# VHH binders against q9y6x5, part 320

Target 1, 379 residues: q9y6x5
Amino acid sequence: LPPKLLLVSFDGFRADYLKNYEFPHLQNFIKEGVLVEHVKNVFITKTFPNHYSIVTGLYEESHGIVANSMYDAVTKKHFSDSNDKDPFWWNEAVPIWVTNQLQENRSSAAAMWPGTDVPIHDTISSYFMNYNSSVSFEERLNNITMWLNNSNPPVTFATLYWEEPDASGHKYGPEDKENMSRVLKKIDDLIGDLVQRLKMLGLWENLNVIITSDHGMTQCSQDRLINLDSCIDHSYYTLIDLSPVAAILPKINRTEVYNKLKNCSPHMNVYLKEDIPNRFYYQHNDRIQPIILVADEGWTIVLNESSQKLGDHGYDNSLPSMHPFLAAHGPAFHKGYKHSTINIVDIYPMMCHILGLKPHPNNGTFGHTKCLLVDQWCI
Key: E = the ipSAE of ESMFold2; O = the ipSAE of OpenDDE; V2 = 0.75 times the mean of E and O plus 0.25 times the DockQ between their complexes.

## First folded at step 14 (VHH)

Design H2 (framework vhh_7uia_1; at its last look DockQ between E and O 0.01; V2 from the best seeds 0.00; counts 0 for: pae E 21.0 > 2, placed apart)
Fold by ESMFold2, look of step 14:
Structure H2 (fold): chain B 379 residues (1-379), chain A 123 residues (1-123)
Amino acid sequence: as target 1 above (379 residues)
Amino acid sequence: QLQLVETGGGLVKPGGSLRLSCVVSGFTFSSYAMAWVRQAPGKELEWVSSISGSGGYTYYERSVKGRFTISTDNAKNTLYLQMSSLKPEDTAVYYCARHEYKYSGEWTPFDLWGQGTQVTVSS
């Protein structure tokens, strides 16, 4: 039988939720498989960029999805959560489902992973759902399992995306124990349902399953606001993205805009594009704007308005609060093995190995994930 | 006959520039991802850059990113590599190659190769 892989993301699942909340179903999944306690994601620590990094193994500057909101000055194109279908944005990389389904006798299936409803390099996932947040986890799972069981050519790579705990993390904040316990309990029940469905369909023993996330969540506060309107007139720039990493396109001399912003708050770093720290790997793409503002952890950049969010993400990728986890189960993985950390870009070459695919050039290191895999020499 | 023919190599001083060309014949140029691959004396082949069949999507090995630009001219069936800020370690024979699959990338198998053009960065 050809190797099969299901990649599951629960958006905004902070790594230390595993230590601070109860997950009987996820812990059983981990007990019979592997855990990576912390995954160091890519800057900026936003949803669209990090989901694309998982499936391409590339830093954001290399795959071109550099934020959830983008502007291209040459083509005058806009990208947002509600305007994400233009292949222009996605075509700077080749995601794993495209590589997979171009192999002989293979297809790919997708339930709402970012980019899977876009024809990237004129290739859309063989089976997919158009993104619609109103579609239940059960319906997404039903479609994925139907495609895994009933497709010709067989589905060998499938993805499944769910919006929680990100949505609730924004609403309540990660430190609201009462509300987050309720939210995370529901997510654990969904993981239980996933495992039960795979067992009932006879898939569990021969399907490799990765459960991971794109980023964590940090606590915000009305006491930690950075008011841009106090520092600079709206007419001097175009705002491409706001918080916690603002993307600023100057309308006047960029040095003048920089000087108005650089002392705006001690809780915000202001970078000219050429001065963005090298460790971010966030400089060499035209979609990265000439000035970015990076708020300190838990601080919110606003335009003279209060923030309704109690949690947020997008901050410096060195922050533990921004890190997700990875758990995996299946014939490719050890059982009962715990690993401390990998980089999020390492997931792609590992998945390519499991599926027998030749990875495209990428920023991941296969050696970082060898100890998770039964077929590798772990020294 | 299927052919890839490279030109534009030569001797250049460090910090200089060259543009390599690869003229394609015998297949539909826009249907395949194309690449530049180099081989320094005594070294293995090293992928340099790839471009998608559409011509709009490019990938670079990290040591050349920001210094080299891959491009195409579909009207002339020609692949280019614009090389700037050249270093002695860029000295190699440069090959154009066709990816086996339509997508671009470093590790995708190549099924058609050119004869190569020498680039020497010294003195």
Scores: ipSAE 0.000, ipTM 0.124, lowest interface PAE 21.0, mean pLDDT 89
Fold by OpenDDE, look of step 14:
Structure H2 (fold): chain B 379 residues (1-379), chain A 123 residues (1-123)
Amino acid sequence: as target 1 above (379 residues)
Amino acid sequence: QLQLVETGGGLVKPGGSLRLSCVVSGFTFSSYAMAWVRQAPGKELEWVSSISGSGGYTYYERSVKGRFTISTDNAKNTLYLQMSSLKPEDTAVYYCARHEYKYSGEWTPFDLWGQGTQVTVSS
């Protein structure tokens, strides 16, 4: 039988939650599988970019989903979570579910993973759910497992997405132990439900399952705000994306806009596009605006000094608070093995290996995940 | 037709309790996230609480946390807001509304509103 893989994402699951809270179901999952304690995600550390990096193995500048909000100056198109259905935005890369479906006797399924309800390269997942935050995890899980068991051609790759603990992290902040404990308990219970469902259906021993996330969460405060209106008149630029990485489209001379912003706050770095640090791999795409502002960890860029979030993400991808984890279980993975760190783009070549797919050119390094796999030599 | 109808408002003394109800018609509210929003005299609209359409996740504005409880009855297609330890600053028109959570980490604007119910907290 061809290998099968289920990729699960709990949005905004910060890696150190595993150390600070109790996860009996997830810990049991890890005990019988593998754990990567920290996954270095891509800059910007946002939902759309990182989820697409997981399934393409590419940095944001390469796959073209460079933020949750984007603007293309040539076509005058806008991208946002309310306007994400245009294949124009996704077609700069080939996600793994498309590659999988192009193989003989294989199909893909998706439960609300970003981009899965869009035809990419004229290919849409054989089975998918349109994004709806009000659909229960149980319903998503039921559909995914039904498709994994009963589809023809067989579903060999599936994705499952869930919005927590991101939503709660934004609302309460990651340092709210009382509220986050409650939320994370629910997440662990969902993992329990997942495992139980797979066992009940006889999938547990043969299905490879990866549980991961796209980013973490840092604590924000009303006392840590950067008000752009104090530095520059709003008429001088168009705001494409706001916080914690602002994308600035100047309406006047770029240099003049830069000069007005460069000393706006000691807690914010201002970059011309050509001066963006190489380590971000965030330069070589036309969808990246001429000026970007990067707030320090825990600082929020605002207009009119207004912010409602106590937690946020999108900061420097070297910050531990921005890092998710990865756990995995199945015939492809060792049991009881823990690994310190991988890059998020490393997940793609690993998944391709597991599924027997030829990977598209990518930025991942297969060698970084060899120790997780039973069929590989671990140095 | 889509409709939200709030009831349960009234006059109550400080420290008292009220239970607001919002009856939904024209759609299944379990398929949407529902919220309570209030507007005090001369003030802007203020979000109070939300409940997810699935999973039973609840969210509260800081000033009402521990005092207010949002809940649903699927059988009755009704949203509730149990208010306790009411304060004069809780005086407002309370609206039930519908919204959704987005990938970006934000909530959509409310796309459906009730007519509101007046809550007055006064000695």
Scores: ipSAE 0.741, ipTM 0.889, lowest interface PAE 0.7, mean pLDDT 95
ESMFold2 (binder alone), look of step 14: mean pLDDT 83; pTM 0.857

Design H3 (framework vhh_7uia_1; at its last look DockQ between E and O 0.10; V2 from the best seeds 0.00; counts 0 for: pae E 14.9 > 2, placed apart)
Fold by ESMFold2, look of step 14:
Structure H3 (fold): chain B 379 residues (1-379), chain A 123 residues (1-123)
Amino acid sequence: as target 1 above (379 residues)
Amino acid sequence: QLQLVETGGGLVKPGGSLRLSCVVSGFTFSSYGMAWVRQAPGKELEWVSSISGEGGYTYYEDSVKGRFTISTDNAKNTLYLQMSSLKPEDTAVYYCARTEYKYSGEWTPFDLWGQGTQVTVSS
């Protein structure tokens, strides 16, 4: 029987939450499997880009989902979290569920993972849920396990996405220990429910499960605002995305817009597209606008002098606060092994290996994950 | 100029109806969500209803479900709140506000507000 893989994301799960909060169920999962303590994600450290990087192994400039809000000047199309269904945005890469279900005798299933309800390269996940954030974790899990257990051809790759702790991290901030303890306990209970459900259905022994996240969360404050309107008249540019990485499309001479912005705040870096640091791998796509503004950690770019954000993400991907973790359990993985770090793009070639798929060209390095896998020599 | 302008408030008897409008200028609806928020005399701000960009998803606080309907007309850059079966408890200043709807389903704090429009429900 072909190997099976369930990929689970808890959005906004900062790596150091594992050290700072108690997770009895997740720690049992880790004890019987593997842990990667820090996953270095891709810039910008936003939800849509990083979830697509996990399943394509590509930097954002290469897969084309470069932000949660985008504009394409040639087609005049706009992308947002409420306008994300046009395959145009997704077709610059081939996600793993498409490759998987094109194999003979294989299907893919999805509960809410970004892009899984879109027909990418005319191929939509074989079983999927249309995105709706009000659908409970239990319902998502019930659908995924039903599809894993009852489908013909069999589901060999499945995804499950959950909005927490990201939603609460924005609301409370990661430093609110009382509220975040309550939130993270609920998430640990959901992980316990996940494992118990898989055991009850006879899936646990032969299903590989990855639990990971797309990014972390940084504390914000009303004392750390960058008021863009105080530096430049909004008539000089079109705002494609705001914070913490603003995407600026000049309406006048680009150098003039740059000069108005470059001294706006010491807590914000202003880049012409060609000057974006090479380490971001965030330059070679037409969807990246001519000027970007990158706020320092914990700073918020606003148009008015107010913000209700207590936590945010999207900052420089070198920041530990932006890094998620990865845990995995199943027949492909060692038991009781901890690994310090991988790149988020390394997850894709590892998943392809587990599933016996030929990876598309990508930015990941299979060697970085060899120590997690029982069938590989660790170097 | 970036702004929100509410109209359509007024005095109405219990059981009556009103339609609130909010004309939007200076930003792209598809990049933001929109909300109605109200403040009754002597009370804190209370979220009423939200709508995602392009009119996709709608959300309501429990006390207005089935009585209020939020909608947008992107061609007119206008947000609406259709209010029916109005009660004295609905008396408030109603504000139009901009939110960032997120894939996770949680609305971000409001970063742009209108001036408000008074709704008074009394016999």
Scores: ipSAE 0.000, ipTM 0.181, lowest interface PAE 14.9, mean pLDDT 89
Fold by OpenDDE, look of step 14:
Structure H3 (fold): chain B 379 residues (1-379), chain A 123 residues (1-123)
Amino acid sequence: as target 1 above (379 residues)
Amino acid sequence: QLQLVETGGGLVKPGGSLRLSCVVSGFTFSSYGMAWVRQAPGKELEWVSSISGEGGYTYYEDSVKGRFTISTDNAKNTLYLQMSSLKPEDTAVYYCARTEYKYSGEWTPFDLWGQGTQVTVSS
């Protein structure tokens, strides 16, 4: 039988939640599989970019999804949550579900993973759900498992996405123990439902399952605001993305805009595009604007000092608060093994290996995940 | 036609209870999130509660936690707000509205509103 892989993402699941809260179902999942305690994600640490990095193995500058909000100056197109269906934005890379589906006697399925409801390179998943946040996890799970079990050609790769604990993290802040305990318990219960469903259908023993996330969450405060209006007139620039990484499109001389912003706050770094630190791998794409502002951890960039989020993400990808985890179970994975850290782009070559797919050129390092796999040497 | 119609408002004494209803026409809950918003006299609009279309997740403003319960009946295409332990500060026009959670981590602006129902809490 061809290998099968289910990739599950719980949006905004910070890695240290595993240390600070109880997860009976997830811990059982980990006990029977593997855990990577920290996954270093890509900068910017946002939902669209990181989910696409997981499935392409590419940094944001390479796959072209450089933020949740983008602007292309040549075509004058905009990308956002409400406008994400144009293949123009996704076609700079080939996600794994497309690669998988183009193989003989294989198909892919997706439940609301970013980009899966868009034809990329004129290929859309054989089975998919249009994004709808109101659809329950149960319904998503039911569809995914039905497709995994009954499809012809067989579904060999599937994705499942859920919006929590990100939504609650934004609302309550990650330091709200009371509310986050409740939210995280629900997540654990959903993992329990997932495992139970797979067992009931006889998929558990043969299906490889990865449970991961795209980013973490940091605590924000009304006392930690950076008001751009105090530094520069709004008429001098167009805001493409706001916080915690602002993308600035100058309407006047770029240098003048830069000079007005460079000392705006001691808690914000201002970069010309060519001066963006190399470690971010966030420079070589036309969709990156001429100036970016990067707020320090826990600081929020605002206009008119208005913000309602108690938690946010998108900060420096070296910050532990921005890091998700990865757990996995199945025939390809060891049992009871824990690993300290990998890069999020490393997941792609690992998944390709598991599925027997030839990976497209990518930034991942297969060697970083060898210790997780039963068929590889671990040094 | 898209329409939201609130009912159930009225005059109630402090400590009392009310149940608001919002009947939905033209769309299905399972496709959208729903919310209650209120506006007190001379005050700005205030978010009260939200629910996912299938009722999987509920959210509440801190001031109403433990007192208000948001729910839906998909068979009746009706959104509810059960209010208990009402306080004078709960006096407002209550609106039901349609919304959605997005990948960016934000709820979309309300794109559909009801006419509102008056809730008055007074001794």
Scores: ipSAE 0.354, ipTM 0.718, lowest interface PAE 1.5, mean pLDDT 94
ESMFold2 (binder alone), look of step 14: mean pLDDT 87; pTM 0.895

Design H4 (framework vhh_7uia_1; at its last look DockQ between E and O 0.05; V2 from the best seeds 0.00; counts 0 for: pae E 18.4 > 2, placed apart)
Fold by OpenDDE, look of step 14:
Structure H4 (fold): chain B 379 residues (1-379), chain A 123 residues (1-123)
Amino acid sequence: as target 1 above (379 residues)
Amino acid sequence: QLQLVETGGGLVKPGGSLRLSCVVSGFTFSSYGMAWVRQAPGKELEWVSSISGEGGYTYYERSVKGRFTISTDNAKNTLYLQMSSLKPEDTAVYYCARHEYKYSGEWTPFDLWGQGTQVTVSS
């Protein structure tokens, strides 16, 4: 039988939640599988970019999903969570579900993973759900597991996405122990439901399952605001993305806009596009605007309106607060093994290996995940 | 036709309780996020609470946390707001509204509103 893989994402699950809260079900999952304690995600540390990096193995500049909000100056198109279904934005890369589905006797399934309800390279998952945040985890899980069991050609790759603990992290802030404890308890229960469902259907022993996330969450405050209106007139630029990484499209001379912003706050770095640090791998794409502003951890960029969020993400990808985790279980993985860190782009070549797929060119390093796999030598 | 109809408002003393109801027609409310929003005299609209559809996650504004409870009855297609330990500052017109959580980490603007129900907390 061909190998099968289920990729699960709990949005905004910060890695250190595992150390600070109790997860009986997830810990049991880890005990019988593997754990990567910290996954270094891609800059910007946002939902669309990082989820696409997981399934392409590419940095944002390469796969073209460079933010949750984008603007293309040539076509005058806009990308946002309310306008994400144009293949134009996704076609700069080939996600793994497309690669998988193009193989003989294989199909893919998806439950609301970013980009899965869009035809990419004229290919859409054989089975998918249109994004709707109001659909329960149970319903998503039921559909995914049904497709894994009853499809022809068989579903060999599936994705499952859930919006928590991101939504709650934004609302309460990650430092709210009372509320986040409740939210994370519920997440653990959902993991329990997942495992129970797989066991009940006889999938548990043969299905490879990866549970991961796209980013973490940092504590914000009304006392840590950067007001751009104090530095530059709004008429001098168009705001494409705001916080914590602002994308600036100048309406006047770029240098003049830069000069007005460069000393706006000691808690914000201002970069011309060509001066963006190499370590971000966030330069070589036309969708990256001429000027970007990067707020320090926990600082929020605002205009006249103040943000009500107590938690946010999108900051420097070297910050531990931005890092998710990865856990995995199945015949491809060791049991009871823990690994310190990998890059988020490393997940793609690993998944391709598990599924027996030839990977597209990518930025991942398969060697970083060898110790997780039973068929590989661990140095 | 799409419609939200609030009921349950009234006059109550400080420390008292009220239960607001919002009956939905024209759509299945479990397929949408639902919220309560209030507007006090001379003040701006203020978000009070939200509930996801089938997921059942609940969110509360800080000032009402622990006092208000948002819930749904799918069989009745009705949204509820149980209010307890009411304070004079809770006096407002309360609206039910529809919205959705997105990948960006934000709720969409409300796209459907009820007519509102008056809640007055006074000694």
Scores: ipSAE 0.407, ipTM 0.771, lowest interface PAE 1.4, mean pLDDT 95
Fold by ESMFold2, look of step 14:
Structure H4 (fold): chain B 379 residues (1-379), chain A 123 residues (1-123)
Amino acid sequence: as target 1 above (379 residues)
Amino acid sequence: QLQLVETGGGLVKPGGSLRLSCVVSGFTFSSYGMAWVRQAPGKELEWVSSISGEGGYTYYERSVKGRFTISTDNAKNTLYLQMSSLKPEDTAVYYCARHEYKYSGEWTPFDLWGQGTQVTVSS
């Protein structure tokens, strides 16, 4: 009876993959729903920050997940993709699944979305899977659909996360057409399986489904390395995060560290925290370190002479290579509508509208997404 | 079974060399950073060196940089520490450890430890 929403992320799905590769199942999904061709994500264009921005509608400085690797000087706590379970890191915002399950007669379910296996504000998703990358997409899908069909109170908001094409994008680079074609075909088959499962369970007609991603991927090269050891000795700073946005905690005078780095490479911008461009919305959190280094697209910051990555992300969020897409289908959405762009923070107030939730204060603009919705019209 | 087993410790004179080995079982190197950590008698644990699982990035504590070399052999599931120009202050039990994070440095926590191997540098 209440509206239901499934939010699906395929990590690292660059927007222009849709134009450069074949997706028969995803194209059928789009044809019967809506497409946003480019989603402008948040800086830094990393996995944990952008997944949390989708579900909070907040810039990274506001929700506190400012990178995949973080350090808090007061508590001496470290955050990483293998050390992400302390609620301390997540408690600066309220994700939509918490708000949803606090409503009368509603539950939330999660299959591996970042943060859903953490008790945020002492609240964990009503049904969830502990993160384990070895769990197949089929098992994730089976759990989600079982919870959508068989829960009391009913599950009205669910999330589903998959690690590809991000893992393969890092390994091969987005320009490796042979390998990426095979990877993206497998992902399209998974989308086909998702739609078929929803139809077989009687969910397809009344469930709203969003398929999106957190960021894209750019090509890297051994010819595009920035070697920090050529410019500054390791002993002068603590390295909190390395590439493509390095987070530098000085061990000596901050100005001395800055001066050693500022001319290190023409392919890297060096910012004191207070000088980070306002358009990044990346200043006002204690977890952002005193100096950040932002590599140009396709450049890799290293401490040695090599990197084994052929693709990466985390760069300036104005870069089209960093942008994912969004597709959606369901009773809330128009059929056959294509939209050029939204901001990733706009997804949160749209989802709140679909679910009938009052959004928390956020950085999204509902008006940017109203053309996607049947109960709205934009001209 | 997750296991880290160190070997190659022993007695060596100042200025000498020694190679430590750590045989790994139960996990894939590319998913984790690896480290060497040492403890002199009655002293705190002291990070020595790390190598990332992805990209092969290496990191060294300042007193060992240029004297010690960390490396891996994925075919043998073995982490190495080649130590040269050894000094009496290098005397310690050396532990192989696994970082929680694939990009590793001094600040990164450890979630798996070996039993240690004794290195003694004396004349």
Scores: ipSAE 0.000, ipTM 0.175, lowest interface PAE 18.4, mean pLDDT 89
ESMFold2 (binder alone), look of step 14: mean pLDDT 83; pTM 0.858

